# VH-VL binders against TATA-box-binding protein (tbp), part 25

Target 1, 182 residues: TATA-box-binding protein (tbp), of Cenarchaeum symbiosum (o74045)
Amino acid sequence: MLDPRTRPRVVNVVSTSDLVQRVSAKKMAAMPCCMYDEAVYGGRCGYIKTPGMQGRVTVFISGKMISVGARSVRASFGQLHEARLHLVRNGAAGDCKIRPVVRNIVATVDAGRNVPIDRISSRMPGAVYDPGSFPGMILKGLDSCSFLVFASGKMVIAGAKSPDELRRSSFDLLTRLNNAGA
Below, E stands for the ipSAE of ESMFold2; O stands for the ipSAE of OpenDDE; V2 stands for 0.75 times the mean of E and O plus 0.25 times the DockQ between their complexes.

## First folded at step 16 (VH-VL; framework fv_izeltabart)

Design z77 (from z69 with heavy chain S30D; at its last look DockQ between E and O 0.91; V2 from the best seeds 0.82)
Fold by ESMFold2, look of step 16:
Structure z77 (fold): chain C 182 residues (1-182), chain A 121 residues (1-121), chain B 111 residues (1-111)
Amino acid sequence: as target 1 above (182 residues)
Amino acid sequence: EVQLVESGGGLVKPGGSLRLSCAASGFTFDTYWMHWVRQAPGKGLEWVGMIIPIFGYTKYNEKFKSRFTISLDNSKNTLYLQMGSLRAEDTAVYYCARYDYSGSTYYFDHWGQGTTVTVSS
Amino acid sequence: DIVMTQSPDSLAVSLGERATISCKASQSVDYEGRSYMNWYQQKPGQPPKLLIYAASDLESGIPARFSGSGSGTDFTLTISSLEPEDFATYYCQQSHEYPYTFGQGTKLEIK
């Protein structure tokens, strides 16, 4: 029996914000901790990664920003705020405020043992399991969540918009697996 | 508000190809499962296939697997159905539909208005 | 594939009267005490609209005169007192296993 209250481990949070202004490509190219790559999106964005960031922030010339690689919502929002401050202090953007939005939380759950996904998938309605194409079982979850379940007992929860949604979906996943004979 | 708008339908000769689009607004494709369902004139509904955008995975009704391809452009929030080797029997209204889970069952909670494909000489 | 068979193919009913539509699945669509069965309404020139999911759960915004019942292989959609806007074609659909399949439809006409 799996423990439905097993806490998922957040692996990645994607969040976005908008500076609501254009960003100077020239000044981004000259900034420390900023990599401007003309091959990426035709030179329409740069990347900010400071020593304190778990991940990085992509900054588009349009003023849109995407934070990836942080392992919590707080850290993901922190990356966007730090990127904003870095841009403003180096003159690449004017003084502004941002309103970060969570786009995707990805987390893992480890059963600590093998899970019989071949047998489970044949019992569970809505399970997608085509091992000739992909080795994992795929399930739709509550709200914005989707699940991958591997025979090793490793599981992925993706699509959550909040930590509370993630926790509810994890409980749902593990309960459904138990009911299917995990 | 959730909205799905199909386009790209039209008249095509047998053996031809056509790409249908489904533009989404009010939600993102990266967190929902999206399906194509068709309806021949005066007939019932037939499931074509699906995409799970967050994992990049597609599944098809075996009837269509070799001739139809479902894809997504996340930057445009647009779902595609690429249809090839078209036959008269492919004449139908093609709907895109959003798929959801209630905790009790799976269902299609939002449908586009449909786009008509006519395969005729 | 699970074959979904509706009856009747069409029926004529007077305003204010009860309509009953049957749907039979070629095999059980139940799992863990829940039926993976949905009902949709479709008016001419429009896409299908979800009415009922899980055999008996009414979708938000659908009038209370619609109800669903049944389990296993036998399901029923009931409209307790017909309104003019209820004249449409109705489809059952199983979500138990791929490929998802629909009934052939039941056209509800004014008598």
Scores: ipSAE 0.752, ipTM 0.877, lowest interface PAE 0.9, mean pLDDT 91
Fold by OpenDDE, look of step 16:
Structure z77 (fold): chain C 182 residues (1-182), chain A 121 residues (1-121), chain B 111 residues (1-111)
Amino acid sequence: as target 1 above (182 residues)
Amino acid sequence: EVQLVESGGGLVKPGGSLRLSCAASGFTFDTYWMHWVRQAPGKGLEWVGMIIPIFGYTKYNEKFKSRFTISLDNSKNTLYLQMGSLRAEDTAVYYCARYDYSGSTYYFDHWGQGTTVTVSS
Amino acid sequence: DIVMTQSPDSLAVSLGERATISCKASQSVDYEGRSYMNWYQQKPGQPPKLLIYAASDLESGIPARFSGSGSGTDFTLTISSLEPEDFATYYCQQSHEYPYTFGQGTKLEIK
C-alpha cells in the first residue's frame, strides 16, 4: 500500500504578474540580466535571469510577466519581484506594485516501488492509459490537478494552484491508487 | 465568467475538411481537460474526443480517430477540432466542453454554444 | 461501449407535477461506492447544462427540485414540481469508461 501522506516534491512553479504598463524594449534589451531579441517571438518578450533566480522571468512588452523554474511559490514570487525591480531600476518600466499569482505547480511523487498501471488502469474510471502511445497512466485530479503515473512508481502532479491544493491532490492520487489495488 | 465559443462550422462537401475552433475565456486550458462532443440533428450526444493540455495528450473515440484531430493553441486559449474525410453522418452541432473531477465523478461543467457542421453534396 | 438507455423517450407532464426519467446502463457504472453518472438538461438551440453529477449530487446553482438517485445500472432523475423552464430534453451520461456515452435523451413536454 502506498502512503497517502507521501510529500510531493515541487519541481516547477509557474506564476504570473502584470506591471500594468508597457515595458521599454530598448531599455530592457540594454539590461545585463535580460536577453531580448527582436527576432524571437516578434520582439514581444525578453527573459530576465539573475544568479538569485532558480529559473527565469519572461517579460512581455505589454507588461505581463511569467516566472518559471522556481521550486517553491515563495521563490517564484521572488523572481517576479526581482524582475520588476530590475526593470524599474533600469528605466524599462515605471515604479509599480505587482500581485503575483500561482498558475501552475508541478510536483513529483515517488512511490518507491512499481505501480501496476497495466492492471489498475482498467479499473479506474477516467484513467487514460495507452502504452502504445504513452507509457504513463493519466488521471484527472481534484481542482486543477492532473496526474501522470508511471509503472516505475514515479508520478507527476501538475496543475495545482497552491501548496494546499497540491497536498490534497497528492493524497487523493495515492488514495485512489491504493483503492485500485496498487 | 467561464465562456466557451465555438466557430468554424459551415457547409462542406463529402470528403472535405473543416477545422473548428473553441475560444475560451474566464479560464485557461492548461489546467483543464477539454472535450469535443457532437449532436446530430434531432439526435443525442456523441463524445468525439479530448485533449489534456498539461501533458500534451489526446484521446479519441475510436470512431473518429483516423479522421479527426484535436489540438490547441495556448497563446490564443483556443481549442481546435480538425476534421477530414467528412461524411454526411458528420453533420451535427459540435460542442466544446470543459471537463472536471469532483472526487466522485467526472463531468462536463461548461459547454460552448456549439457550431454547426453540415456535410452535403 | 457502455450503452445508456433512457425511458421514456418523451414525457408530458403538467406544471407543478412530478417528472421522473429513468436511465439504464448496459453495465454498472459504479466504482468504489460512487456512481459515475451525470444528468444534463438541454433546451432547443442551447448546449447541455449539467444538473446532477455522481448520480445524486446537485450541481451548484441548480434548483433543489431536481434530484438524482440510483446506482449500478439503474438511475433516475426526478423533478419534484415542474416549472415552465424545466421543459427540455434531459440526458444521462456515464463517465465510468471511455468512450463516454450519453443516453438518447428524454424530451419533457408540458401537458
Scores: ipSAE 0.826, ipTM 0.922, lowest interface PAE 0.6, mean pLDDT 95
ESMFold2 (binder alone), look of step 16: mean pLDDT 90; pTM 0.918

Design z78 (from z69 with heavy chain T31N; at its last look DockQ between E and O 0.87; V2 from the best seeds 0.82)
Fold by ESMFold2, look of step 16:
Structure z78 (fold): chain C 182 residues (1-182), chain A 121 residues (1-121), chain B 111 residues (1-111)
Amino acid sequence: as target 1 above (182 residues)
Amino acid sequence: EVQLVESGGGLVKPGGSLRLSCAASGFTFSNYWMHWVRQAPGKGLEWVGMIIPIFGYTKYNEKFKSRFTISLDNSKNTLYLQMGSLRAEDTAVYYCARYDYSGSTYYFDHWGQGTTVTVSS
Amino acid sequence: DIVMTQSPDSLAVSLGERATISCKASQSVDYEGRSYMNWYQQKPGQPPKLLIYAASDLESGIPARFSGSGSGTDFTLTISSLEPEDFATYYCQQSHEYPYTFGQGTKLEIK
């Protein structure tokens, strides 16, 4: 039996925000902690990574920003706010406020044992398991979540929009696996 | 408002190819699983296949696997059905459908208006 | 593949009367006390519209005169008092296993 209360480990949070203004490519190219190259992505974005960031922030000339690589929502939003401050301090953008939005939380669960996904997938409605194409079983979860389950007992939860959604979805996944004979 | 709009249907000769599109609005399709279902004139509904957008994984009704390919473009929120080696029997209205999980069971909660493919000499 | 068989193929019913449509699956579509069976309505020139999921759960916005029942292999769609907009073709569909399959349809006509 798997423990449905096993806490998922967040490995990546993607969040976005909008400065609602164009960002100066010239200023980004000159900024510390910012990488801008016209040969990359048609010169339409730069990358900000300050010492305080777990990941990085992509800043588009349009003013759109994407935070990746943070391991919590708080850290992901913190990266967007830090990128905004850095752009404003260096004159690449005018002073502004942003409203960060979570786009995707990816987390892992490790059962610590093998899981008989060939048997489980044959019983469980909606399970996708085609081992000639992909070694894992795929399930649709609650809300925005989808799951990968591997025979090793490693599992991936993707698509969550909040820590609470992730926790509920993890509990749902493990409960469904137990009911299917995991 | 959730909308699914198919396009790209038309008249093709046997052995030809065609790419259908399904543009999604009012939701992010990477949050759902997306399916293609077809309906021959005056006939019932037949499942063609699906894509799991968050992972880019596809699954097909085996009768179509070698001839049809499902793909997506996240930047356009658009699903594609590439059809090749078309036969007269492939004449149908092709629907894209959104797949949802209630926490209990699975169902198609939204369908596009369909796009018509006619395969004829 | 699970074969879904509806009966009758067509049904003529007067306005205000009750209509009953049967759907039989070639294998059980139950799992953990739930039936993976859905009902759709389709009018000419339109896509299918979800009425009922899980055999008996009414989709939001669908009138209460529609109801579903059954489990295992035998399922029924009931329309308690026919209204003019209810004359359409109805399909059952199983979501228990791939490939997903539909019944052949039941055309509900004015008597």
Scores: ipSAE 0.759, ipTM 0.882, lowest interface PAE 0.9, mean pLDDT 91
Fold by OpenDDE, look of step 16:
Structure z78 (fold): chain C 182 residues (1-182), chain A 121 residues (1-121), chain B 111 residues (1-111)
Amino acid sequence: as target 1 above (182 residues)
Amino acid sequence: EVQLVESGGGLVKPGGSLRLSCAASGFTFSNYWMHWVRQAPGKGLEWVGMIIPIFGYTKYNEKFKSRFTISLDNSKNTLYLQMGSLRAEDTAVYYCARYDYSGSTYYFDHWGQGTTVTVSS
Amino acid sequence: DIVMTQSPDSLAVSLGERATISCKASQSVDYEGRSYMNWYQQKPGQPPKLLIYAASDLESGIPARFSGSGSGTDFTLTISSLEPEDFATYYCQQSHEYPYTFGQGTKLEIK
């Protein structure tokens, strides 16, 4: 039996924030921590990456920002704040406040043993499993979450919008698997 | 407010192709499973297939697998149903529907108004 | 495929009266004590609207006069006291296995 309280490991957080202003492409392009190419995405965005960031922040000239690659909500929000700071300090954007919002948390759960998805998938309502097309079993979870379960016992939880949602979803997934005879 | 708006329906000859669209607002596809369901005139509802955007996976009613393709454009938050080799029996209102899980069951909690496809010679 | 069969195909009932619609599945749609059965309402020119999920759980915003019951293969939708806006076609739907399937519908008409 799987332990429903197994802690999911966050591997990626996607968060967004809006500067509520246009960003100077010219100024952004001049920033050492920014990669901006007019040929990429039609010159609509640049990427900010600093040594302190686990991932990167995409900055659109519209003022919209997307943080990816962080392994916690805190780090993800930190990236957005840092990106804002650099933009403002370099004159690419005017002073402003941002309100980061989590859009997606991707996490992994390791059962530590094989999960017989071939056997249990047929028992679980809504389970999507077609080994000929995809090696993992897919389940819809509570809230915004979806699950990917591999026979190896490796699992992916995607779509969560908060750590709490992630925990609930992980518990739900493992409980459902146990009930199915995993 | 959650809104789904289908478009692309129309008159097409047998053997023809048609692409339907479903534009979503009030939510993003990445957090949901999206389905196509059709309804022939005066008939019941028939599940066509679905897409799981977050994993890029599609599942079809075997009846349509060889002729229909479901896809999406995340940048436009739009769902598509590409239909080929259309037949008279494909005449129907096509709905896109949002799919969710309560912990007790799976259900379609939001539907578009539908778009009408008429296949006729 | 699971075949969903509703009865009757049509039902005429007076305002204020009770309406009962049956849905039978060709095989059980229960799993782990839950019934993967939903009910939808559809009015002419409109898409289906979710009424009941998990056989008996009322969707948010749906009037309490709607109720669902049943398990296994036999399910019932009940409208305790019909209102004018309740005259429509009703569908049961199973989410137990793919392909998801619907009943043929029951048209509820005013007597």
Scores: ipSAE 0.837, ipTM 0.926, lowest interface PAE 0.6, mean pLDDT 95
ESMFold2 (binder alone), look of step 16: mean pLDDT 90; pTM 0.920

Design z79 (from z69 with heavy chain Y32F; at its last fold request DockQ between E and O 0.88; V2 from the best seeds 0.80)
Fold by OpenDDE, look of step 17:
Structure z79 (fold): chain C 182 residues (1-182), chain A 121 residues (1-121), chain B 111 residues (1-111)
Amino acid sequence: as target 1 above (182 residues)
Amino acid sequence: EVQLVESGGGLVKPGGSLRLSCAASGFTFSTFWMHWVRQAPGKGLEWVGMIIPIFGYTKYNEKFKSRFTISLDNSKNTLYLQMGSLRAEDTAVYYCARYDYSGSTYYFDHWGQGTTVTVSS
Amino acid sequence: DIVMTQSPDSLAVSLGERATISCKASQSVDYEGRSYMNWYQQKPGQPPKLLIYAASDLESGIPARFSGSGSGTDFTLTISSLEPEDFATYYCQQSHEYPYTFGQGTKLEIK
């Protein structure tokens, strides 16, 4: 029996924020922390990475920003704020206030043992399992969440919009697996 | 407000191909499972297949697996149904539908208005 | 595939009267005490609209005169007192296993 209280480990947080202004491609390209190539993505975005960032922030010329690679909501928002700071300091954008929003939290849950997905998948309504195409069983969760369960016991929770949603979804997933005889 | 708008339907000859689109607004595709369901004139509803955007996984009704392909463009928040080797019996209104889970069951809580595909010589 | 069979194919009922539609599944659509059965309403020229999910749970915004019951293989949609806007075609649908399947529909007409 799986422990429904097993804590999911966040591996990636995607968050966005809008500067509500166009970003100077020229100024952004000149930033030491920015990777900008006019040939990449039609020259419509650059990537900002600093030593303090766990991941990176994609900055579109439109002023839209996407943070990826952070392992917490706090870190993810921090990345966006840091990116904004660098853009403003370097004159790529005018002073502004951002409002970060979590778009997706990806987390892993380890059962610590094998999960017999071959056996239980046929019992679980809505479960998607086709080992010939993909080795994991996919389930739809509550709210924005979806689950990926591997036979090894490794599980992925994706789509959560908050840590609370993630916790609820993790509990739901493990409970459903237990009910199915995992 | 959640909206789904299908397009791309039209008249096509047998053996032809057609790509339908479903533009979503009021929600983000990546967090939902999206389905295609069709309805022949004066007939019932037939499940075509689905895509799980967050994982990039598709599942089809075996009846259509060899001829139809479901895909999406997240940047456009648009779902697609590529149909090939079309037959007269493929004539139908094609709906895209949003899929959700209540904790008790799965259901289609939002549907587009549908787009009409007519396969005729 | 699970075959969903509705009965009747059509029925005429007067305004203010009770309407009952049956849906039978070729195999059980229950799991862990829950029925993976939904009901939809469809009017001409419109897409289906979710009415009931999990056999008996009323979708938000749907009038209370609609209700669902049943378990296993036998399910029923009931409209307690018909309103003019209720005349439409109704479909049951199972989400127990793929491929998802629908009943053939029941056309509810005004008597």
Scores: ipSAE 0.855, ipTM 0.937, lowest interface PAE 0.5, mean pLDDT 95
Fold by ESMFold2, look of step 16:
Structure z79 (fold): chain C 182 residues (1-182), chain A 121 residues (1-121), chain B 111 residues (1-111)
Amino acid sequence: as target 1 above (182 residues)
Amino acid sequence: EVQLVESGGGLVKPGGSLRLSCAASGFTFSTFWMHWVRQAPGKGLEWVGMIIPIFGYTKYNEKFKSRFTISLDNSKNTLYLQMGSLRAEDTAVYYCARYDYSGSTYYFDHWGQGTTVTVSS
Amino acid sequence: DIVMTQSPDSLAVSLGERATISCKASQSVDYEGRSYMNWYQQKPGQPPKLLIYAASDLESGIPARFSGSGSGTDFTLTISSLEPEDFATYYCQQSHEYPYTFGQGTKLEIK
């Protein structure tokens, strides 16, 4: 029996925000910790990665920002706030406030043992399992979540919008797998 | 407000091709599974296939797999159905539909208005 | 594939009267105490609209005069007191296994 209370391990959080202003390409090109090259993506964005960031922030000339590579929502929002501060300090953007939004939390769960996904998928309505095409079983979860389940017992939860949603979806996934004979 | 708007239908000859589009608004496209369902004139509903946007995975009614391809453009929030080798029996209204999970069962909670494909000589 | 068969194909009912539509699946659509059965309404020139999921659970915003019942292979949609806006075609649909399949439809007409 899998333990439904097993804590998922967050591996990536994508979040976004909008500065609601254009960002100076000239200033970004001159900034430390910023990679901006007009030849890359037509000059539409720069990339900020400070020493304290787990991931990085993409800053579009339009003022939109995308944070990737952080391993928590707090760290992901922290990257957006740090990028805003860095842009303001270097004159690439005017002082502003941002409202970060979580777009995607990806987490893993490891059962620590094999899971008989061929047998489980034959029992469980809604399971997508076509091993000739893809080795994992795919399930739709609660709210925004979708699941991958591999025979090795490794699992992926993607699409969560909050830590609470992730926790509920993980519990739901493991409960459904147990009921199907995991 | 959730909206799904199909387009790209029209008249084609047998053996021809069309690409249908489904533009989505009012929800985050990648948080749902998206399906195509069709309805021949005066007939019932037939499931065509689906895409799981977050993983980029597609599944088809085997009746259509070799002739139809489902794809997605997240930047445009748009779902596509590429149809080839069209036959008279493919004449139908084509709907895109949003798939949801209640915590126990599955259903289509939102449908587009449909786009009409007519295959005739 | 699971074949969904509705009866009757059409039904004429007076305003304020009760309407009952039957749906039979060629195999059980139950799993772990849940019926993977949905009902949709389709008015002329419009797409389908979800009424009921899980055989008996009313979708948000659907009037309480609609109800669903049944399990296994036999399901019923009931409209307790017909309103003018209820004249439409009704479809059952199983979500138990791929490919998802629909009943042939029941057209509800004014008598």
Scores: ipSAE 0.772, ipTM 0.882, lowest interface PAE 0.9, mean pLDDT 91
ESMFold2 (binder alone), look of step 16: mean pLDDT 90; pTM 0.918
OpenDDE, look of step 16: ipSAE 0.851; ipTM 0.933
ESMFold2, look of step 17: ipSAE 0.757; ipTM 0.884
ESMFold2 (binder alone), look of step 17: mean pLDDT 90; pTM 0.918
ESMFold2, fold request of step 19: ipSAE 0.701, 0.656, 0.684; ipTM 0.852, 0.840, 0.850
ESMFold2 (binder alone), fold request of step 19: mean pLDDT 90, 90, 89; pTM 0.914, 0.913, 0.912
OpenDDE, fold request of step 19: ipSAE 0.855, 0.845, 0.841; ipTM 0.942, 0.939, 0.937

Design z80 (from z69 with light chain E97R; at its last look DockQ between E and O 0.88; V2 from the best seeds 0.82)
Fold by ESMFold2, look of step 16:
Structure z80 (fold): chain C 182 residues (1-182), chain A 121 residues (1-121), chain B 111 residues (1-111)
Amino acid sequence: as target 1 above (182 residues)
Amino acid sequence: EVQLVESGGGLVKPGGSLRLSCAASGFTFSTYWMHWVRQAPGKGLEWVGMIIPIFGYTKYNEKFKSRFTISLDNSKNTLYLQMGSLRAEDTAVYYCARYDYSGSTYYFDHWGQGTTVTVSS
Amino acid sequence: DIVMTQSPDSLAVSLGERATISCKASQSVDYEGRSYMNWYQQKPGQPPKLLIYAASDLESGIPARFSGSGSGTDFTLTISSLEPEDFATYYCQQSHRYPYTFGQGTKLEIK
């Protein structure tokens, strides 16, 4: 029996925000911790990675920003705020406020043992499993969540928009696997 | 407001190809599973296949023998049905449908208006 | 493939009267006490619209005159008192096993 209360480990949070202004490409090209190359993406974005960031922030000339690679929502929002401050301090953007939005939380769950996904997938309605094409079983979860389950017992939860949604989704996944004979 | 808008239907000769589009709005396209379902004139509904955008995974009704390919463009919030080696029996209205899970079962909660494909000499 | 068979193929009923539509699956669509069976309504020139999921659960915004029942292989859609907007074609659909399959449809007409 798997423990349905096993806490998922967040491995990536994607979040976005908008500076609601254009960002100076010239200033970005000159900033420390910023990579900008006009030959890439038609010159429409740069990348900010300061020493304190787990991931990075993509900054578009339009003022849109995307944070990736942080391991928590707090850290993901922190990356957007740090990118904003860095842009303002270096004159690439004017003083502004942002309201970050979570777009995707990806987390892992480890059963600590093998899981008989061949038998489980044959019992469980809605399971997608074609080992000749992809080694994992795929399941639809509640709301915006989807699952990968591998025979090793490693599992991936993707698509959550909040930590509460992730927790509820993880509980649902493990309960459904137990009911199917995991 | 959730909306699905199909386009790209038309008249095609047997053996020809056609690409259908489904533009999604009012929800996060990449986190839902999306399906194609068709309906021949005067007939019932037939499942064509699906895509799981967040993983890029596709699954098809084997009846179509790999003549159809589902793909997506995240930047346009749009999915596609590429249809090749078309036959007269492929004449139908093609619907894009959003797939959801209630905690008890799976169902199609939103459908587009459909786009008509006619395959004839 | 799970074959879904509806009966009747069509029926004519008067406004305010009761309509009953049957759907039979070629194998059980149940799992863990739940039925993987849905009902859709389709009016001419329109896409299908979800009415009922899990055999008996009403979709949000669907009038209470619609009800579903059954389990295993035998399912029923009931409209308790027909309104003018209910004249349409109705489809059952199983979501138990890929490929998902639909019944052939039941056309409900004004008597």
Scores: ipSAE 0.768, ipTM 0.883, lowest interface PAE 0.9, mean pLDDT 91
Fold by OpenDDE, look of step 16:
Structure z80 (fold): chain C 182 residues (1-182), chain A 121 residues (1-121), chain B 111 residues (1-111)
Amino acid sequence: as target 1 above (182 residues)
Amino acid sequence: EVQLVESGGGLVKPGGSLRLSCAASGFTFSTYWMHWVRQAPGKGLEWVGMIIPIFGYTKYNEKFKSRFTISLDNSKNTLYLQMGSLRAEDTAVYYCARYDYSGSTYYFDHWGQGTTVTVSS
Amino acid sequence: DIVMTQSPDSLAVSLGERATISCKASQSVDYEGRSYMNWYQQKPGQPPKLLIYAASDLESGIPARFSGSGSGTDFTLTISSLEPEDFATYYCQQSHRYPYTFGQGTKLEIK
């Protein structure tokens, strides 16, 4: 039996925030921490990466920002704030406040043993499993979560909008697997 | 407010192709499973297939797998149904529907108004 | 495929009266004590609207006069006291197995 209380490990957080202003492409391009190329995506965005960031922040000329690669919500929000700070300090954007929002948390759960997805998938309503097309079993979870379960016992939880949602979803997934005879 | 708006329906000859669109607002496809369901005139509902954007996976009713393709454009928050080798029997209103899980069942909690496809000589 | 069969195909009921619609699945749609059965309402020119999920759970915003019951292969949708806006076509739907399937529909008409 799988332990439903197994803690999922966050591997990626996607968060967004809006500067509510246009960003100067010229100024952004001049920033040492920014990669901006007009030939890429039609010059619509640049990427900000500092040594303090686990991932990077995509900054659109529209002022919209997307943080990826962080392994916690706190780090993800930190990236957005840091990106804003650099933009403002370099004159690419005017002083402003941002309101980061979590859009997606991706986490992994390791059962530590094989999960017989071949056997249990046929029992679980809504389970999507076609080994000829995709090696993992896919399940829809509560809230905005989806699950990917591999025979190795490796699992992916994606779509969570908060750590609490992630925990609930992990518990749900493992419980459902146990009930199915995993 | 969640809203789904289908478009792209119209008159097409047998053997023809057509691409339907479903534009979503009030939510993003990225964390939802989106389905296509059709309804022939005066008939019931028939599940066509679905897409799981977050994993890039599609599943089809075997009846349509060889002729229909479901895709999406996240940047436009739009779902597509590409139909080929159309037949008269494909005449129907095509709905896009949002899929969810309550912990006790799966259901379609939001539907578009549908777009009409007519296949006729 | 799981075949969903509703009965009757149509029925006429007076305002204020009780309406009962049956749905039978060709095989059980239960799993772990849950019924993967939903009910939808559809009015002319409109898409289906979710009424009941998990056989008996009322969707948010749906009037309490709607109720669902049943398990296994036999399910029932009940409208305790019909209102004018309740005259429509009703569909049952199973989410137990792919492909998901719907009943053929029951048209509820005013007597």
Scores: ipSAE 0.857, ipTM 0.940, lowest interface PAE 0.5, mean pLDDT 95
ESMFold2 (binder alone), look of step 16: mean pLDDT 90; pTM 0.921
ESMFold2, look of step 17: ipSAE 0.740; ipTM 0.863
ESMFold2 (binder alone), look of step 17: mean pLDDT 90; pTM 0.921
OpenDDE, look of step 17: ipSAE 0.857; ipTM 0.941

